# VH-VL binders against q86l99r1233to1411, part 11

Target 1, 179 residues: q86l99r1233to1411
Amino acid sequence: SNKESLPFRRDVIEKVINHLRENSLDTEGIFRLSGNMESVRGIVKSFAHGEPNLSFEVHNISNALKHYLRSLDPPLIPYEFFLMLLDARKNEDAETIRNIFWKIPSDNRVVLTLLVDLMVKISENSNVNKMNSKNLSIVFGPTILKPRTPTLDRMALMTETQLQCGIIQTFIEDFHYIF
Below, E stands for the ipSAE of ESMFold2; O stands for the ipSAE of OpenDDE; V2 stands for 0.75 times the mean of E and O plus 0.25 times the DockQ between their complexes.

## First folded at step 5 (VH-VL)

Design s05 (framework fv_adalimumab_6cr1; at its last look DockQ between E and O 0.16; V2 from the best seeds 0.00; counts 0 for: pae O 10.5 > 2, placed apart)
Fold by ESMFold2, look of step 6:
Structure s05 (fold): chain C 179 residues (1-179), chain A 119 residues (1-119), chain B 107 residues (1-107)
Amino acid sequence: as target 1 above (179 residues)
Amino acid sequence: EVQLVESGGGLVQPGRSLRLSCAASGFTFDDYYMHWVRQAPGKGLEWVSAISWNEGSIDYADSVEGRFTISRDNAKNSLYLQMNSLRAEDTAVYYCAKAEYYDSWFDPWGQGTLVTVSS
Amino acid sequence: DIQMTQSPSSLSASVGDRVTITCRASQGISDYLAWYQQKPGKAPKLLIYKASTLQSGVPSRFSGSGSGTDFTLTISSLQPEDVATYYCQKYDSAPYTFGQGTKVEIK
């Protein structure tokens, strides 16, 4: 597990997502395939300092965004929304998911909207890039939606992970209704 | 140099449990879907279960759902199949298989481990 | 669930013969279809994916065709080393169902 937490910088995330929107929609395995680890670490540091360096191959940029989001504490979707969203997903209740989304703080909502819109655009080109809504949800579920206190029970953790992914899949597939 | 090595097979009584393991090497294990497929003696291939790289998506064949649990430990490069309430019909060679890119075709396969369920 | 019906269940042919094996899905699966070869006592081996794309190292006498529901594996000139059981498999979504297999023998 990564021990370091990083500050939330809305302006940095917006710039990175815009860059990926312009450069990644036809890239095979975007967000799934690895980048160069040393490059990725350097890019993440540039995000944390507020001066994103995007002069790298696109897989390094996408991996850096993924690592940056994973390192946020609190996560992009704040901890207090975790149980409500999981419960709404269990009930297949997209209306409640939408209502919860609009209670999230404004800066987080803007970033989440941009991120999920990027995922929608990538999934619409999945014949080329091989990243459909299911695959993107598996990447981003645990990355942006986390419990404050992780369970040690393996059965509960497995169920929790599946619900986390399902919420992100709902965001992608019902984007125009929720957002 | 990609290798998949199954273990944990053997003779077991009906109603008992058994856990299979698959040790993976030669690739980045947590980039791939993993599957279990079985083959009863003299019979065809039957898909058993699938698991995504982070356990976010898990699927089972109807014949094993509720009795079998697929899992993985990415730190150990290992795939598992916990088989509970075993029946004679579960007698088979069990293969683990790597799904090539996304949830796709299977390449490579392990050499299999035999599970025999008999009184 | 989508059923995969493979035919014939077995066939016997001479060296050099053209061999055709068919696989039919009960619903459309686009081109998410793979073919595997299995020799006795061995694990299955991938031959073809995406209905028609030959796996690296597979001889060019093997070819696949089809889309939607009807798929064909062809061996243009059967060789002694091609004696095996052949399986089709859908992989569009779970369940990842196999056909029942086609045993190919030499007369």
Scores: ipSAE 0.013, ipTM 0.632, lowest interface PAE 7.8, mean pLDDT 90
Fold by OpenDDE, look of step 6:
Structure s05 (fold): chain C 179 residues (1-179), chain A 119 residues (1-119), chain B 107 residues (1-107)
Amino acid sequence: as target 1 above (179 residues)
Amino acid sequence: EVQLVESGGGLVQPGRSLRLSCAASGFTFDDYYMHWVRQAPGKGLEWVSAISWNEGSIDYADSVEGRFTISRDNAKNSLYLQMNSLRAEDTAVYYCAKAEYYDSWFDPWGQGTLVTVSS
Amino acid sequence: DIQMTQSPSSLSASVGDRVTITCRASQGISDYLAWYQQKPGKAPKLLIYKASTLQSGVPSRFSGSGSGTDFTLTISSLQPEDVATYYCQKYDSAPYTFGQGTKVEIK
């Protein structure tokens, strides 16, 4: 019933992230504002084929990256780390989050590091681009950190979504400690 | 034209179950978060539940946590709300609502379906 | 959880009057705030999103302002068709809480 997942292409993701690092740091609403969906879908397809089309406006490219990451199965952060990270976030335990991060498979970890590095750079320019760590975490939380199966067993103190976002926020705000 | 049509409402006794459906048309359904919002008679709006594109992220209001289950079938452009252990306070018009990709303002809303829980 | 408080709960004004409704969040929600209009027996309708962006098709007499914790919906010139209950809603994160609503009537 769901769309087929796209293959994980580290090389493509790195190219896209580098492009965004160079061209989007001062873009208002980067990763938040929508692009042209037809263009976005086309760009996502280019990712799957190993040659990212980066000739588009940065909102289209950034949205393509979001959609591509969203489509990954398993997600960028593999399922087995989901509950551990949520629990660590609930306990405000940055050390545990750090330890969990370093258990992530190497390719995923490298991409995650690059992605969060980009988010850090964007957030540092939030006065211009209006994308602080909170805003970025809202965008990427449910995108790259997902449960294997939906559950009614929510965390007692915070919603699952808030914890997802909170973890990404921690990645951004404590980048140098975690990564 | 974007359209949402709710169904499945009715009269039920406390403790019983009911399943609501929302049929979506006029947009790429699996690109958007979907939500349920309810409104008790003569009362305000209350957010109930949210579900992401492929059910990777799900959230519930505290008032329905553990009793309600949100789900979707993207192939059928359908949103569902399984309501178990219904209570009198669950009596409301239930709306399905389309969100933006990541931003959860709601546009449009369905017409709503009435759920009445009474002994 | 973040509390959303609207003021006033109800108001009555004359046609042509300027009407202002406020919404306060107990914590900062940036510009993740929407306003809705609901007429009796109808589903809510989106008026404003991102605190100040007017939804397409909504009359220009409606406007939204604010950021952080304090938000305002303004009807510059109240019309008879504006009789409705208005709701603010935060969407920074779950829960996506609504304000209590403000009932607007014509004198």
Scores: ipSAE 0.000, ipTM 0.557, lowest interface PAE 10.5, mean pLDDT 92
Fold by ESMFold2-Fast, scan of step 5:
Structure s05 (fold): chain C 179 residues (1-179), chain A 119 residues (1-119), chain B 107 residues (1-107)
Amino acid sequence: as target 1 above (179 residues)
Amino acid sequence: EVQLVESGGGLVQPGRSLRLSCAASGFTFDDYYMHWVRQAPGKGLEWVSAISWNEGSIDYADSVEGRFTISRDNAKNSLYLQMNSLRAEDTAVYYCAKAEYYDSWFDPWGQGTLVTVSS
Amino acid sequence: DIQMTQSPSSLSASVGDRVTITCRASQGISDYLAWYQQKPGKAPKLLIYKASTLQSGVPSRFSGSGSGTDFTLTISSLQPEDVATYYCQKYDSAPYTFGQGTKVEIK
């Protein structure tokens, strides 16, 4: 693709997640509703420099985090775990998903834990923010899980995408078992 | 104001293909779930397909799975339904509808476009 | 998949009458139920969502109730402009199944 990958900065991601944990739990449509495009780009640029600019409205910050996570190559959950997680989800095997999670490299695993913890807190407040585990899974499934080589088969792609979202939904709903 | 306008309907023969479009205006199209719903002449409403704001979630009714493809072009504020291998029972007025989330009601709806599949 | 069944299929009532339409889900859907009104030749219009929340601009004579599997739409005093077909819909998850519809006519 012609997209430039951004460096993985655990410290930056942790600061952004902590900010959202403090400021976004009662925000309707958090992670779904768009921010201002120019503001989002500026915030993402600050992430690359190691000094996240968190002086913007919460939708701009949340969208910047999504963009940053989508830009990672390899993705937050490394490519080698993609197929095995999809197979475990297909078999509805939460124990295998848990075992795979604990094989993820430590920096990625810590970031994933903080991100999913944030998603859990958001989903617990879904009566106010409307972002339950399913809606969050739609946002983060394709964001943090992807194959190195996308399938060209339409039916396979649809099944694969449903499983990607299902994995994130499992992470949220079974958080205390898996993490 | 929020508007949805369907187009692309017409008379087609069984086994042929047709592509429907839904033009959206008055809201941030990229933030919303979109649905296709159809209604055969004199019959009730039947949900056909749904696509999330980011294409991360796509669902089809069993009756159309494998034959219809839902897609969207967020840059053009447009929703599409590619209908392949059309059958007489696909004859219906096709509506597009907006929803806020995966688990939301439909509001507003477009005016609909008629698809007639007949020899 | 969850089935949605409405009753009656059609009814005729007089202006000012109380009209009741029921909708039954074959499995529990909590309060993820919407009611739509469709007038002849027009697109459907949202009346009620979350089983009992009235959409802005909809007359107060319309009300919804129920949870789980059994739901009711009530028109407290039927008006001529209420002639339409009414549909319930589950929306907790795909498929977003509609009931078969209830046609409301004036005698």
Scores: ipSAE 0.682, ipTM 0.877, lowest interface PAE 1.6, mean pLDDT 92
ESMFold2 (binder alone), look of step 6: mean pLDDT 94; pTM 0.960

Design s06 (framework fv_adalimumab_6cr1)
Fold by ESMFold2-Fast, scan of step 5:
Structure s06 (fold): chain C 179 residues (1-179), chain A 119 residues (1-119), chain B 107 residues (1-107)
Amino acid sequence: as target 1 above (179 residues)
Amino acid sequence: EVQLVESGGGLVQPGRSLRLSCAASGFTFDDYEMHWVRQAPGKGLEWVSAISWNEGSIDYADSVEGRFTISRDNAKNSLYLQMNSLRAEDTAVYYCAKAEYYDSWFDPWGQGTLVTVSS
Amino acid sequence: DIQMTQSPSSLSASVGDRVTITCRASQGISDYLAWYQQKPGKAPKLLIYKASTLQSGVPSRFSGSGSGTDFTLTISSLQPEDVATYYCQKYDSAPYTFGQGTKVEIK
């Protein structure tokens, strides 16, 4: 988690995701290409205050969503699910991943469902937008799934990061099984 | 100018370890997926391993899984391949390759470093 | 895993000939295919990506075509400097497998 925690606003996140679903599916590098830092900061501030400003170029809006999600404490996927999801992914146990998903609190689960559904739609247009399930997973893995206490061991951190991204890739690729 | 320079190759006995390095310059290293590709003497190209820009995705060829470890140090613009439990069939020129921003086709390649596993 | 098979394994042709090299994937890979040229003692050089897009600086006599499982590299008029081994490579997802290579020689 980061030090500057922002309020969890389900209504705001839903509006932003719906805007991106309508406007970003054909945008090259969506979520990967950087926006304008000043614009992104202003948009994130509008999210925190409950009035999302969606009048900006789509890369600014998508990066604002990433920043907002990254700033949540607890994260979108609550801390208590971190180790059990990593263990299930390590064992390639999709049934356990599904069971854990359905234990996530309802507001978090609904937001996660909308976010992953957006990622599925983006990946279906990867011929145009260049963002397949792998590319999306390496963007969102560390953003929405993280430990309460980060490891200081470099090799352990690499292994955890791979598993975090693997969970998100599983969510995208097995969406209709899990969600 | 985009450059990749491999180092660390040499003669090593079976069962020993060796660490290869690839020094990158001329591009934003931490934006790109990096790969190791090898070529045994007189043989074709064999993909070995890949690591995403943020280390979130790491892949290995079946032939090296469990023995080789790919890693990167984005602060040093460096890619590494730790090779353990080396076998005679690991003898090859090892190339460092930069993936394209979204796709895993390779440009440029390094010049390669020769690893010879022999008694 | 998806297998990548090139045909022929080697060929000899005359300067000015049209040369065709085929690459076949055992499963569909859309247009996620690249072609490389490797001259003796040198690192491979990218020729074509996305099955048909010519890399900057590569002579126009090189072209690529195909999608799905069947791909072709064509050299419309073989030149002496084209003597090399040519490799196809899939990149839809890991593993990023190469074909076995096609050696092109002059008669």
Scores: ipSAE 0.383, ipTM 0.817, lowest interface PAE 3.3, mean pLDDT 92

Design s07 (framework fv_adalimumab_6cr1)
Fold by ESMFold2-Fast, scan of step 5:
Structure s07 (fold): chain C 179 residues (1-179), chain A 119 residues (1-119), chain B 107 residues (1-107)
Amino acid sequence: as target 1 above (179 residues)
Amino acid sequence: EVQLVESGGGLVQPGRSLRLSCAASGFTFDDYSMHWVRQAPGKGLEWVSAISWNEGSIDYADSVEGRFTISRDNAKNSLYLQMNSLRAEDTAVYYCAKAEYYDSWFDPWGQGTLVTVSS
Amino acid sequence: DIQMTQSPSSLSASVGDRVTITCRASQGISDYLAWYQQKPGKAPKLLIYKASTLQSGVPSRFSGSGSGTDFTLTISSLQPEDVATYYCQKYDSAPYTFGQGTKVEIK
């Protein structure tokens, strides 16, 4: 809902990502395992007010970032890029995905770059944290890339979700080519 | 406490279809990836299919690709395996298993349901 | 596809013996390897994951080692309840291939 849509604050997101880069790379199940929901809600509220509260346990902070990104409207990757990214992924066309990435508005692109860089670093430590590129893509695919109008057909929705996750997996695995 | 219960196995003729179910309890089902693993009588374990918690990733063993369809209903805490065009070589005990992550170890496993494909 | 080969296919040992089972991947899988125990008529049970991490509740006489392509499961002092078939499994990526199994019996 628009009433609960949070403002896009690049500076807040950068501070949260920097904190996670320094404190979460060895944390098992980072972004996958749930935090305390009341704590998560309080942290998300602090993000909306521009003063992120990072004094909580790392799973609460990571879940707060995930929740905050999910609440953005428009999403981190603007609606206009949704279908073209899914089409490029379906065709396994990394060059087109790269070209689309560079058309994303600068503030969104910088935040996406920082987020994917964090995911790359987490995946490099997957032997410890258990979060490889596939696991991270499952978390972030539907979080940062979504259609303006939800798909009602069950099979089409399943196919869309697989492509959404595939885009994020491509971002992580081909980071140095795309970003 | 954490439990997986398979059902739907039985005797089926070659070329026919069968749908297996796995009922999960004791954990937050929609937080975990699920797998199907089978074991032919007197033989070893063979991985069959995987589905992520949000259905963003689905994989199949080459031997079943195009014939079997994995699906889940998170509202019902249930995992399914639709098996079409069954062959004698599909005869096995079918286990569902919970994965800690999509690419991970399996714990727990259900007790299995026997599928016999014969005339 | 990466092949998983176990040796031996079967073994018989006495109570108290040290038992070693090996598992070889045809290509490197880092430490993405699990070991399972299956008793007759029962579902498999996880023993070890990440090649060497013992699952909670599993007796300390079980241990795992290895990385890359060569892995071992060791039972330091075989007990009667350890009679079972043991399987290794790769999980770096699909397919999540199992070894053919090693049957452990007591003399």
Scores: ipSAE 0.013, ipTM 0.658, lowest interface PAE 8.3, mean pLDDT 90

Design s08 (framework fv_adalimumab_6cr1)
Fold by ESMFold2-Fast, scan of step 5:
Structure s08 (fold): chain C 179 residues (1-179), chain A 119 residues (1-119), chain B 107 residues (1-107)
Amino acid sequence: as target 1 above (179 residues)
Amino acid sequence: EVQLVESGGGLVQPGRSLRLSCAASGFTFSDYAMHWVRQAPGKGLEWVSAISWNEGSIDYADSVEGRFTISRDNAKNSLYLQMNSLRAEDTAVYYCAKAEYYDSWFDPWGQGTLVTVSS
Amino acid sequence: DIQMTQSPSSLSASVGDRVTITCRASQGISDYLAWYQQKPGKAPKLLIYKASTLQSGVPSRFSGSGSGTDFTLTISSLQPEDVATYYCQKYDSAPYTFGQGTKVEIK
């Protein structure tokens, strides 16, 4: 059927993240500003072939990574960790968040570590790129952490989404403690 | 170039509801956070609510939390404020404003729409 | 919540005067401070963000300074078109609180 979901490819994600670490830290609005949709789709297709096409402008590459991560099923942080992470964030319990992180499967954990390290580097340069930990958490909260069955209740969805973003913000701000 | 146009203001009785709209044009609406700010007659500016570009973050001022709901429709380039359980103290000109980032300055602002809550 | 207090609440000065408006946060907000100008009957307009960065198109007679808790907006040579109410705003995190405003009039 028509599916843009790709299998989890650690090698591809690592290459894309390394490219962005080298080329995106000074880019204003990185991960937030839209790229060209056709270019983004072309880049995402290159991920399926195991050799990511990184010859595009950096906003297209960053959006391709977001699209790819959003399409993962299960998500980068597997479904079984969703409720326990939200509960730990609700209790402002960084130690429990750290303990849960170290239970994530190794390939997912390595990719999450590289992604959050990139987010840390971007946030450290937020004076130039304008993407601090809060802005990055808004991008990646819904992208890499989601429930198996979405809530239809608007107030519950709002609460869950804020906790999802809070977890990513905790990952960035407490990186050296958690990772 | 970049424009924000509010609508939906009017006279309403206490306890009733009103829905405000803000139509955006001239920029990629789905890339920017949006805010509502109000100003009571003869008084200062009061921030009301914020929504991120992807709805991943939403915040409310204490004075409106539980009564107002901010939402957006990125396909329609529109921002909304659903105002329930209105009180006389909610009487104000309501502005929508574009934020470069979620926690950032506001530019531009719409022209505002007046909401009067009176019996 | 952090309180934002402006001083003075109003001032009257002559054309060509240097005018100074202050804004104090009850707790540190780094440089996450913006200044807005609101002319009668109009929506506010951004003048300065990040405490001291002048918005494009704003006259160079406007300048901002400060960090932490104490901030200043300066108009180096007041012009008739500068008659307005000026607001500071913190934006480090929600709530994005405004000061109460400073009304600037010409004698």
Scores: ipSAE 0.420, ipTM 0.822, lowest interface PAE 3.5, mean pLDDT 91

Design s09 (framework fv_adalimumab_6cr1)
Fold by ESMFold2-Fast, scan of step 5:
Structure s09 (fold): chain C 179 residues (1-179), chain A 119 residues (1-119), chain B 107 residues (1-107)
Amino acid sequence: as target 1 above (179 residues)
Amino acid sequence: EVQLVESGGGLVQPGRSLRLSCAASGFTFSDYTMHWVRQAPGKGLEWVSAISWNEGSIDYADSVEGRFTISRDNAKNSLYLQMNSLRAEDTAVYYCAKAEYYDSWFDPWGQGTLVTVSS
Amino acid sequence: DIQMTQSPSSLSASVGDRVTITCRASQGISDYLAWYQQKPGKAPKLLIYKASTLQSGVPSRFSGSGSGTDFTLTISSLQPEDVATYYCQKYDSAPYTFGQGTKVEIK
């Protein structure tokens, strides 16, 4: 069998993000440093079942959220927005990025707003946690924004990755304008 | 296509050892938890052991704990079961099975390999 | 450890009959339950996971229901090719215990 996609559960994601907002803002390497992978798998399983298990160390919970979001199909930012967001970022057009954001389906937009707000809070404490907007963009760019069919051309993949990260960085840095 | 092929079964005397292998193909072996399940002749299915993708979690059924050792070689896409101190009650067809990363239902299963423990 | 009990142990029914098999966990396992079909001389095949989700390629006459401790597998209209032993299995955590199986035969 192929790897199954997990259901999109707005309420679960909101609970996890709220927990991380309360418990992770001063955690060094949050989202970047690995947790215990067996704990992460169990936590992701709890997310899929609608009952998030948040009784774990914050690196396990943050990695579980990352894995859960990466496993969504379609991704948090639906496939149809991929190329238009990359083009807007290439043109350094924050107004177009904002206009595209408001076309995203409402449940996805709410989750994206909560996630980016968390990233803003983390980046504001980067002197302590060592995770600035660039660092968070590297984590979440490929996680929540991806094409239906990945390119096999290495140069094109590198360019796409830079733009994906750039979009997330724009979300963080221009949060109050876009969201 | 996804495929699991068991090997290493055969006739073995009580108290001896036997090593089973399972060759995986058609999926990213290193991403999945793998299981051994056995079935004695005319009996039901019995879960034997599991090993996570990174070997961080290993579990055994009470009936085999301390005698059997599950292991994997992700570079070779292979799963193993080292069976020590074999007993007549270990006689069974042994199946290799793949579990999902996030859930543990078993799909696919191998064809099985027969282990007969007898004098 | 959580025990998995199936009933009945065997049944004989006619083609077209509705067949119901039950599975009971001694403790709550949420919806972490799968059903497997094993035809004579073959390896088991996954039918249903998450208590009620039908595996791709499995005929729609098969359905699952239940949550917590009580689960049911239903075959709405038994066909000759459905002669097999059916097993439930918990998969919330180790041990990944199977029920004892239910043999389904045609009269």
Scores: ipSAE 0.005, ipTM 0.461, lowest interface PAE 14.7, mean pLDDT 87

Design s10 (framework fv_adalimumab_6cr1)
Fold by ESMFold2-Fast, scan of step 5:
Structure s10 (fold): chain C 179 residues (1-179), chain A 119 residues (1-119), chain B 107 residues (1-107)
Amino acid sequence: as target 1 above (179 residues)
Amino acid sequence: EVQLVESGGGLVQPGRSLRLSCAASGFTFDEYAMHWVRQAPGKGLEWVSAISWNEGSIDYADSVEGRFTISRDNAKNSLYLQMNSLRAEDTAVYYCAKAEYYDSWFDPWGQGTLVTVSS
Amino acid sequence: DIQMTQSPSSLSASVGDRVTITCRASQGISDYLAWYQQKPGKAPKLLIYKASTLQSGVPSRFSGSGSGTDFTLTISSLQPEDVATYYCQKYDSAPYTFGQGTKVEIK
């Protein structure tokens, strides 16, 4: 509640993802390495206003996308799917993960598909960019999938985070099965 | 200059616990995965455990699973290995190592700290 | 789990000799293989990653090759400072298993 939620702009996200698809596949540490904090904040403001400013260095743009996605409330994957996805991942049940994916609202599902497709393309270039499916899952797990009420238990939080990352890894590795 | 300095090793009796620390400097600690690797006297290297920069991924070697716990404190630039139920076969020099990415090579390594588990 | 086997376990060679060390994975690991050098009493040092990419600062006499299951580390002209144990390591996924090591000595 202390953080201002940003509007969900499908058109903006599509434009930013297309820019990254064209400009970031060979960038070492894409999404993992930090950008300039001030630049990232300025870019995120441009996203909220509907005219993304993409004239910045690619690490700033990729971090702006992460920040924007993290700031969404409800998150990209709606709260109602959180526990059922974690349960399916704990049971290593890709079929159930696929079934849950297809229950996600259409606009969210389309954006998630574009984002995961970008992650697949990045992972296919991991020879150059060093970002395989595991590394991307560690970045995006907590970013696009989160509980409505976070746990205060440190050990439970770590287990939860590992399952969140596991779901994103499943999305990347089983993309053609799930999406 | 990137540096890793291990501490906490020593002589400990079987069945007891020991906590190792690794102090990191010269890089943005919370952006890198960290590993523990050990080497028994006169033997080869054995990977022990890994932790991602945000704790989203943690792995253990089968030989230590359930007995050892890897953790980190990003505010203190420190990596830890809590070793419980120690056995004679845990006797080794323990190294911490930085990984550029979670599934990647290790560079640099610390100097190591010796753990001797003996009566 | 994938096993990593090095050969030979030890070798003795003369200064200036070409030295080759092999590493075999029991299953395919693509090129997710690193080589490390460990001198007596010291921590290991990264030599090569991605099977064939030389780490910055490592002498050009070191080279790596291979993909899939069979990998080779070559020292084109052995120097006295190369006396060490050499380890291969898989890093495609956990566990990040090391080979048993190859000890290189001067005759």
Scores: ipSAE 0.366, ipTM 0.805, lowest interface PAE 4.0, mean pLDDT 91

